# VHH binders against c4kar8: the designs that were tried, part 379

Target 1, 263 residues: c4kar8
Amino acid sequence: MAELSTPSPASPAPLDGGRGDELEKFTLRGARQILQLLQDLITHRGLITAHTGGGHSFMTAVLKVDEERGRVVLDPSPDPQANRRALAAPRLTCVTQLDGIRIQFPLVGLGEGQDKGRPALFAPLPAEMLRLQRREFYRLQVPLAHELSCLLKAEDLARKPVEVSARVIDIGAGGVAVVVPTGAAEFVIGGTLPACRLALPDGEPIELDLEVRNLNRQTQRNGTEQLRVGLRFAALPRAADTRIQRYIFKTERALNAKARGGL
Short names: E, the ipSAE of ESMFold2; O, the ipSAE of OpenDDE; V2, 0.75 times the mean of E and O plus 0.25 times the DockQ between their complexes.

## First folded at step 23 (VHH)

Design ge8 (framework vhh_vobarilizumab_d1; at its last fold request DockQ between E and O 0.77; V2 from the best seeds 0.79)
Fold by ESMFold2, fold request of step 24:
Structure ge8 (fold): chain B 263 residues (1-263), chain A 125 residues (1-125)
Amino acid sequence: as target 1 above (263 residues)
Amino acid sequence: EVQLVESGGGLVQPGGSLRLSCAASGFTFSDHDMAWYRQAPGKGRELVAGIDSGGHTRYADSVKGRFTISRDNAKNTLYLQMNSLRPEDTAVYYCAAQRSFEGVVYYGPSEYDYWGQGTLVTVSS
């Protein structure tokens, strides 16, 4: 049988470039900030997954930062083919975490060097580094037993008001994903659904405005059509945010306890 | 002003030997990583051998076992002993210097701060 669902951990895979505008406020571009963050990776011996493209990656680390020349020095792979792929790649996308903070940065123009006689790789300093605290990227997969729901106040094709009760399948600081039957309402990417109600297990439902961010139509094996709707919290009051974060924290803690216990 | 002056090039027969020298001035020699590069007609500059300020060396595969790089910090001079010379070693040989940073060497012609004018080595019967 299936085990209780666990929240997906932060992935070493690069974040979707289609969210570039949303991620800009977490992107460091100041030279001093970039140097300090790279130095933090050196100090904490942070392991980095370097993606070379085509599904290939290798493990590395920042060994040194040469501020005057503007170079970052990297540990090469023990696999010579991985090093050849890295040197041939037009771009490395480096991903790591440090104390729950996700860090992602590009490196271009990789070259060969030495560090005290041992092989090394190097590149110009990145022009930007993405730094996200866990709260900013984490999505809890909602356990079925919680039966979390969201009442959507939407419109049909004739712009007539309809209310749709949707099951919440994941929830994070920035929004929810829900499923509804296809055709239950018209959803338009960028559209706003005012005064929806999110039902958490404790307390009264939260009244909030939602913005449609993505739509995925699916046909189930039984022929039933459903729509996965990605919804962003708009104008979220602090009290509502606090309740959502408490739910996520408590649920994650409970799920992690089950996972560590082998249940 | 910074100068790197190569000498010791010339015409040799295959199997012969030459010793190149590079006299450096205008910078602190002991705090620079040194290299020999060469350029044959129709090719870019390629690394022949490097020696960092701590004495660690690196050689191109094509010259390993035949060439020896060395430096004399007291004389501000870089050397390349070339043995068992082959026609494909024919090139202009350049001395290059790069500011040393914590034992790191950055290979690639664009990473070097100073270059000599070169000395021609011709290996031909």
Scores: ipSAE 0.740, ipTM 0.894, lowest interface PAE 0.6, mean pLDDT 87
Fold by OpenDDE, fold request of step 24:
Structure ge8 (fold): chain B 263 residues (1-263), chain A 125 residues (1-125)
Amino acid sequence: as target 1 above (263 residues)
Amino acid sequence: EVQLVESGGGLVQPGGSLRLSCAASGFTFSDHDMAWYRQAPGKGRELVAGIDSGGHTRYADSVKGRFTISRDNAKNTLYLQMNSLRPEDTAVYYCAAQRSFEGVVYYGPSEYDYWGQGTLVTVSS
């Protein structure tokens, strides 16, 4: 009676490693940069959504920055309950936009203050601020009718070169997400796929190098498992970038026109 | 040397009145926001009243209408007039100072730069 050793379930590789590096490029940690960005928010009177957790948020603004004391002063909510939640929260997540760029930063250690006799909130200066350029993070959901595909040059389990035709599900200035059948190839986060071919509806396929950034297993409605692969453009020629941007713009325009009832 | 010296504490009956004083030295009093804090036995230090360099005042809800904070910049002195005292007002009262910044006051014990030694107020029948 040979005891069939049940293969130990492969511990899911920590998916968090790849997102961290991309975010790092957009993270400001310099004191001067942080101060400047906060001052810019003051100058532009930018409205900030402060998230307190549990699905609660309130609108605020940066009123003042005290560099010497290391404090940021915020406009309180007109809702006393929101202010109570803010003060009780271990962390606020502040989200705003400046010049089309999404800015996100944490505030911890909120306190009650007063500004010229009016209630105010304050916190220590954020240790970091994320500046996310919309262009890099925007992903167009590719219409199914466009049938965008990417020919991936990858390796199988035996490290034999294989070509996999993958459907593109979203596209942005920085990369694509594709779906492949499970087991079609082996992908390694951080690995490079050289000389891949992205097929756009207009013109010849674009040859480009891709870097694997994330892997997600998805179960379809029919029970079939697929692998979603997030790919970064590792080296994109200018002409290719222009074509991709044009496609995105054209598609967005068409989708918006359709949504408005114009098509 | 920076000094804040509280005085005027003592024993008083319920419904009585006291006036606390805080004499400041060693810093520019007029450029500082001032506050009274109190600490009852077994409790944390809590804000009683604050007055900024512009003369704006704030009071804890528990003392509103009973206590009055004031300052005399010429004398470098902070005052707390306490009326209608209650047993719950029994505490050590502390004077605190923080450097003013564009009319902003930061509340909380950790936000103050200087503290006095405190004066005991006991309200008892």
Scores: ipSAE 0.864, ipTM 0.947, lowest interface PAE 0.4, mean pLDDT 90
ESMFold2, look of step 23: ipSAE 0.710; ipTM 0.864
ESMFold2 (binder alone), look of step 23: mean pLDDT 83; pTM 0.844
OpenDDE, look of step 23: ipSAE 0.858; ipTM 0.944
ESMFold2, fold request of step 24: ipSAE 0.681, 0.697; ipTM 0.840, 0.860
ESMFold2 (binder alone), fold request of step 24: mean pLDDT 84, 84, 84; pTM 0.855, 0.856, 0.853
OpenDDE, fold request of step 24: ipSAE 0.864, 0.863; ipTM 0.947, 0.947

Design kq1 (framework vhh_vobarilizumab_d1; at its last look DockQ between E and O 0.62; V2 from the best seeds 0.68)
Fold by OpenDDE, look of step 23:
Structure kq1 (fold): chain B 263 residues (1-263), chain A 127 residues (1-127)
Amino acid sequence: as target 1 above (263 residues)
Amino acid sequence: EVQLVESGGGLVQPGGSLRLSCAASGFTFSYYAMAWYRQAPGKGRELVAVITSGGSTSYADSVKGRFTISRDNAKNTLYLQMNSLRPEDTAVYYCARVEVWYVDRTSGTTTYEFDYWGQGTLVTVSS
C-alpha cells in the first residue's frame, strides 16, 4: 500500500526577476488608485490571504481604510498564533481576487489594536499594489490607417469636468484601450466615465459609459510620457455592440488580406 | 445612546486621595478601552490614563505611580484612584471611550482615538 505522499503545496515560485518589466505594467503606485482598490476590497468583502512567511498564512479582510492617517485596518485571525506570526513578520504579502483579477500587495509595519471595540490589525497603506488582469477578450490592435478616437468625459485633479480626446490603441467586445497625455485627466480604477463617445469610421460616434479597469504609464520613443487607460464598456446598447463587432471583423479581415499580399 | 457619567470629584487637600467613577451605558463596555482625561483651568486637555478591554494600563508620566485606572465590567464602571494628590492635579476629569487604539510598530508608540466623553467631574486640590 504505497502511501501517496500528497505533494506539499508548492510555495508560489518567486516571481522570476526577468519578468520585472512586465509586472511593472500591472503595478499601481498612485495613492488614489491604491485607496480606491482597497475601498473596492471593502465594498466587495474580499477575502485576503495574508502570507507571513515560512509557508504560513491566514485569512483576513480589509475592514477600513483611513486616508487621513494613511492606514489600513485588517481583520485579525481567530488563531492567536497566526496573529503573533503576522505581527512578528517584517512583511505581509496579501493576495486576493476581485472580479477575477488577482491582486497582490505588501504590508509592512503591522501593529495590533482595536477599532470600535473589536480587535484589529493596523498597517500603513501599501506603497504599491499589483493588479493582474487577464485579458478575457480578444482585442484588435487598431491600425494606424484606421484611427479610432474616444472622447472621454473625465475629471481633472481639481474634480473639474474635462473632455479628453483619446486615441484608441486596441478594441474588443468588452472594451477599449486608449492613450491620453499625462495629466490630461485623473483616472481611478473602478471609476465610471459617463457619456463618452467612441468614434468609429462607419458612422456617428457611439455614446457609452466606460469603466476604468487599468492604468499604465508609457514612455514613448521620443521621451513623451503617455497614460494608457484600459476601459470596459459599462453599458453598451445592442446596436452599438453590433457596430463594434462589425468594425472588428471588417478590420481583421482587411489586415489579414493585406498580410497575405492583398491590396 | 452612549453615556458616560463621571462622579467622585471634590475638594481634597494636598497629599489626599480621591476615587473617581465613570458610569458607562449605551454600549458593550467590556469591549472598549476606556480613558481618563483632565483639563486644568486655562490648559488643554491631557490624557491621564488608559485601560484596554484586556486590562492593560497606560499612564501619563505626571500621574504614574500615583494614579490607578481600573474597570468593573460587571458594573459598566471605570475608576480612577488618585493618591498623593497635588495642586497641579486640579482639573475637570473626563471619562472617555476609546474608539481606536493601535501600536505603531515603527515608533513603538500607542495611538488612541476617542469618540465619546463625559461631562466631567471637578477635582480641586487645595490647602
Scores: ipSAE 0.798, ipTM 0.912, lowest interface PAE 0.5, mean pLDDT 89
Fold by ESMFold2, look of step 23:
Structure kq1 (fold): chain B 263 residues (1-263), chain A 127 residues (1-127)
Amino acid sequence: as target 1 above (263 residues)
Amino acid sequence: EVQLVESGGGLVQPGGSLRLSCAASGFTFSYYAMAWYRQAPGKGRELVAVITSGGSTSYADSVKGRFTISRDNAKNTLYLQMNSLRPEDTAVYYCARVEVWYVDRTSGTTTYEFDYWGQGTLVTVSS
């Protein structure tokens, strides 16, 4: 039989647009900040995944930044079709990491050209760049053994109050994703669920307000429908934030220790 | 070490022809786009023609159909064939190396930036 190729590590995907409000505070818009970050990518030879749309991407790097002319110069792909897709795209979404810091920025107006006798891609400087520490984009997949739950104070279809104990499937600095049986409650994107209770293993449950950010129906293997609910922390107190970060750190450390030991 | 040396200028009658040459040295000629520009007495500089490393050409509207830019990569030489010359073509003609070119989507045209040029060769169209 033909040997299947080992899948390459997936190219970093752009952050979900539904997190736009949460990411604004990490968005650099100052020209000098943008130039410095681009220069850091050049200095550290940062490898960038450039997304052209339609699930296509190519690997590139920032070769030069020209402050006086207001432009950035990128390495073209050795694949001519990738270059054609990049040049046809209305927007190129560039994603990279530098020492655990995620960097994402758009380029518009990409044009082909030549720099000192070498093919290159040219664009105006980006108007914005996201710069996120791991904490700001990381989502821990919650181990089933932890049985992490969140008590949601919601309403049923008849607008009658209902409390739903939802299993937490992932958790990050900005929110949680939970699953509930389909029909357990009515959720509205943008709706607020006040005074919910997040149960962490260490200590008393945390009382917090949650905002519904996304809803996805899922069919379990047995045909049962469940609802995946993406929830943002609204007005998270510092003490609650600290406890959540401690849980994430300790759990990740424990999972990494298991991976090292092979047990 | 980059050197560009123009030749072939002179006095010519209206309607006549001239062929300019530019001998290039000190760099890998075949990698670079090359250009001719001109400057008439008391006037600003005008880009006349550009030829890419692959041989694609572009021309100023004022010379289109009358001038032909070409290159011989084996001889490291750039040419400008100038036909149907007019008094308005009187100028010093400069050979130039294109440092950067790219399609500028803001203007919808190609941007050219030059880093080296020669001493120029005078073309006078008179009589």
Scores: ipSAE 0.594, ipTM 0.841, lowest interface PAE 1.1, mean pLDDT 87
ESMFold2 (binder alone), look of step 23: mean pLDDT 83; pTM 0.810

Design kq10 (framework vhh_vobarilizumab_d1; at its last fold request DockQ between E and O 0.64; V2 from the best seeds 0.68)
Fold by OpenDDE, fold request of step 24:
Structure kq10 (fold): chain B 263 residues (1-263), chain A 126 residues (1-126)
Amino acid sequence: as target 1 above (263 residues)
Amino acid sequence: EVQLVESGGGLVQPGGSLRLSCAASGFTFSYYAMAWYRQAPGKGRELVAVITSGGSTSYADSVKGRFTISRDNAKNTLYLQMNSLRPEDTAVYYCARVEVWYVDRTGGTTYEFDYWGQGTLVTVSS
């Protein structure tokens, strides 16, 4: 009975500094964004691996964020030696995952103390947080003005073929989310919708197969019920992938330019 | 409910001694750092002394060597022994619970307080 030595999870290779430009896209520097992300970590009780250098790390969590004082409170290690290393380190590199997204942020100026009678570590708020979204999980919220639509080839309750024009609300490299009127068609999770047509602003519709991944009923403010359908691209042609990626990139760039006050 | 009640204040002559007490209730006293601060008439609040849950103490330079902060966890009581009192020590003395304290990388210590008592008046006069 050969003991399958479970390979020790390879220490994540230090993010080689050379891909600097690509990392900037995933770096949050806005104070509000940073605060929100830290708050999310608190809410989800996200475990954080804090690296102190020299191959040493310890597990911690964000306990509190104090916006007024510009500080974050961390759970100290149960190992006093780890805490000493943390306090001695010029920089703490914190790594965690939230909703499948890797998050990395530095903490500098770590101090030791107590919060409400409990030992805690204190640091200034990070200046930046890296949120590494796998490209496959990134979803661009489609601007309403773009009026993206997807013609869905589906079946009704009677299994009669129907075509449903659905508004695309978000798009990523891996798929789209669409909104359809309730009762327009029957969708089955895991089901394939063949020969659908995705309409992008820059040309002819893209024919593609879609797989239903999730269904969510939404009630609009006006009381109308809609069905949100999450769809995965099935067997996407390379040319189609390129067009989708181009659209996403172009749209993101435009949105970012607007956010920076350039328009 | 968290309560802090100071006692022991009064009139004393220069060079005299007083012992202040603070009775704490409504929380686990032994877990918290505690502090004394004072406010003289027309002056701002001054931190006088701090004692951690572990018994480490810190003092303002103005009272160092003259005042001693101590605690009795069994009695939930904080003390301030004041010796060699001076007219400039005249103030209302407050007991405070330290909500947060930490030492930063520069060696600076930050204290934040969430509860304090009504205070006890100490008057040092001839």
Scores: ipSAE 0.794, ipTM 0.919, lowest interface PAE 0.5, mean pLDDT 89
Fold by ESMFold2, fold request of step 24:
Structure kq10 (fold): chain B 263 residues (1-263), chain A 126 residues (1-126)
Amino acid sequence: as target 1 above (263 residues)
Amino acid sequence: EVQLVESGGGLVQPGGSLRLSCAASGFTFSYYAMAWYRQAPGKGRELVAVITSGGSTSYADSVKGRFTISRDNAKNTLYLQMNSLRPEDTAVYYCARVEVWYVDRTGGTTYEFDYWGQGTLVTVSS
């Protein structure tokens, strides 16, 4: 049940551990790198969403980092209940952005007290920090007018080859999400769809292998049932990656210009 | 400019009492937790008592029931009432300001100090 899409920049929800292998490449574990990133958050006064579990969170900031003592100091919530939830939680999952870079890190062993006469929360330095560039977490919602499609080379229920032309609803650096009519093909999470063809507006379709990461049934407004299929790019060639990033960039610029009314 | 000035030390008989005072200046006293430390000749420093800005207190096992830490925020003064004094209480007593304190999930406490005074000598003997 790995999910393909990442949360939007406006949604501070943590990335799930089911994507752990995919995210390991972007995980910092070096002490100096972690200290520098925490210091950057302090310098830029980064606002952090701290998740305590059960759908609860509060806003905080890193006030200071103490390398000698191996700890961070956090701004407490003005809401005492939020602070109590944070202290009761076995883990605090912190999520923020710095200059378009998404940052996520765990804190364990949280304590409550004072720093130089001011209320504060304390925790040991995190052992890891996830750092994702915008391109690595951003998912463009594909305009319907673009009619982006992906030809899927899948199997039917009897495991016989079938080709399905699927509408692409979002696209990012790591994959696409598509919709197909329920029953058009059989999809298995973890399964590979070889030699699929992604049709972008700027040239010939891109041939690529896709891995099924998630499946969600959805009911449209008219009552029809469709299947949302999250697909990861497997072994994406550099040229294909460049074309995908170009499409995302151009489409985002066009959408921003339309929203401003200055077309 | 932070200053902590201890007073009230002296020579006292075993079983006697003394009251130590610490005059604080150069900072907003009511914001900070405060503590008393002591150091006996040839020994390391021992934390004796802590009082938070809200008035909560903590004591070393060696002095519980005999010593009372208190504060007067209007006078910027920290106190240590020492009763039932013993020869092993002989030490220089230091007033200290707590820079950092916190209690973790296990109930463990951390206290870290940034300023202390010159101390006041307490000698318990005949």
Scores: ipSAE 0.604, ipTM 0.846, lowest interface PAE 0.9, mean pLDDT 86
ESMFold2, look of step 23: ipSAE 0.581; ipTM 0.846
ESMFold2 (binder alone), look of step 23: mean pLDDT 83; pTM 0.815
OpenDDE, look of step 23: ipSAE 0.789; ipTM 0.914
ESMFold2, fold request of step 24: ipSAE 0.598, 0.603; ipTM 0.846, 0.830
ESMFold2 (binder alone), fold request of step 24: mean pLDDT 84, 84, 84; pTM 0.827, 0.828, 0.826
OpenDDE, fold request of step 24: ipSAE 0.792, 0.793; ipTM 0.917, 0.918

Design kq11 (framework vhh_vobarilizumab_d1; at its last look DockQ between E and O 0.62; V2 from the best seeds 0.63)
Fold by OpenDDE, look of step 23:
Structure kq11 (fold): chain B 263 residues (1-263), chain A 126 residues (1-126)
Amino acid sequence: as target 1 above (263 residues)
Amino acid sequence: EVQLVESGGGLVQPGGSLRLSCAASGFTFSYYAMAWYRQAPGKGRELVAVITSGGSTSYADSVKGRFTISRDNAKNTLYLQMNSLRPEDTAVYYCARVEVWYVDRETGTTYEFDYWGQGTLVTVSS
């Protein structure tokens, strides 16, 4: 009777230092972005696996975010031993998923307490949150010869409405990536940009709602910093979808023809 | 509606004793930490004592060893036993519900309050 040694769940291998640059693309450090993502976790009642080290973890949830005090409130474990471990840990590694996207963030300085008569765990807001978005859809890189633009209706730092003309760098069935000058507007991941206008070569601009899915700062070859904004089509009319698909297909065909030595 | 009603205040001589009561209603009393505050004439409010739902207590240095905070969850009542009273203890004493408390490793325990009673006057005078 060979005792099948259940393989001890391998501690997630330290992400090798060379992949650090790639992880930076998925790391949120903006206070507003972090707050929004935590709020989204609350709204969706996202369950979080909190790792305390030594192979120990417990299930928790974000109960509250206090922006004024810069703290996050977590649901304690029903296991007192897990809570003791959490409080003793120098760092809590929180792992969760939202809309199929893996989210990871550290919490340090965990303390015990009570909120409105309920036991709770308290920590300072995380300094960074990792959001690993899987590309679900093929995205066409927009050729420079066929420039697409998107007029974004956003807000500035003062929450004043602003319109930003953005260059579309890639497009797919699910959305677009655009580049904007740094500081042109404030974008929040999970935020909706209503009544934007996507300009296609084949006719009038398409009016659509866009959801901010990712933000990445990019430095151009000339040293100019730009913000890459990944946007999801939040509400796309069928006619608009058809036009976008047609554009993608036509453009891909043209690119392939050119690559094959076609004029 | 949350209500906190203090009683037991009065005039007492230095060295005397007094017991304050706070009747709580409108919430599950046993779940909340409770506190006593006081406000002396011309001074700001100061925390006097706190008792958690689990019965852990904390005191201001000025009253430590003289005052005892306690609770009766069955009666929804908070108490403050005040012994060895001094003229400087003269104040309006308020019962408060602790909305939030948490222990910070660097700054210690923080308390936030959401409801206060109307207060009861304690006068310590010869």
Scores: ipSAE 0.778, ipTM 0.904, lowest interface PAE 0.5, mean pLDDT 89
Fold by ESMFold2, look of step 23:
Structure kq11 (fold): chain B 263 residues (1-263), chain A 126 residues (1-126)
Amino acid sequence: as target 1 above (263 residues)
Amino acid sequence: EVQLVESGGGLVQPGGSLRLSCAASGFTFSYYAMAWYRQAPGKGRELVAVITSGGSTSYADSVKGRFTISRDNAKNTLYLQMNSLRPEDTAVYYCARVEVWYVDRETGTTYEFDYWGQGTLVTVSS
């Protein structure tokens, strides 16, 4: 029989652990929602990247879901070592996409077995599944030529108010990452920076509250040290969200057009 | 149509031996794990022995060392050699095809059966 297959997109790595609280609103925990989503993966024959830890992964698929017995059946790898790593892993992190929607879910308690004469991997149904549209996890790498900046209203080490104009290095629906010179201000994870201003090319800067989500020290190519600050948008007004999405869309289109014309 | 036909049951004295056979048809026998289970009067079903498609075997504690499961893939036949029979081995013995098996990290290996025969009665009595 001729089969019409859905194109298999390249599945990205699992989402960064620092986004866990931010992702809660996209996390399905209802049994019926989970079963339906797993069934959709079966119906569309979606390829899944299963991450076993230590930088290892293998390709798999959900072969069936057994609601009565509370289990999911996965396609084993043709590589016996991949199967051994999966069976030894405390957690299998499965990542895939369906119609531009990212799907990620954990499986624990994976076991080897056989289904109707065929080798297979078995696990209890996942307790949760992440389901979010591309824009909720996508981060545009901001071109240097745009010189996109965010004015941060922060405090220095002496707790005195200071304004820092920080270059935006990436931007997504939920936040930005910026860089500042080490020592320009004091940042603490979980802290709030009120009344910051994000400068987009198409109008007045957007006033918004930011929460510090992660910090990473970086050394530039010239040897100077800078701090990468991951910032979440707090209560973002719809108009501001629309402007941010428009910037991302236009910039992505422009970058893709340049790549197509200049290979 | 999948069929499993047991034979070889009968009346035997304690300490005796019997060999059960199960003729299989309607499927690719060599692909499937196969099992014997039994049901004594007034009791639930008990899994007696399993043999995988690759020939690995496992046994209930109650029969280890006395029973041997085997298969002949060329003849599509499953066997159970029962030695040193005891009155508590009295039961109807069923040949079964394993539809699904898997290792559950919490409970051990799970077996699920989709086809079985009519059974053959084994009576161990003085």
Scores: ipSAE 0.483, ipTM 0.801, lowest interface PAE 1.9, mean pLDDT 87
ESMFold2 (binder alone), look of step 23: mean pLDDT 83; pTM 0.820

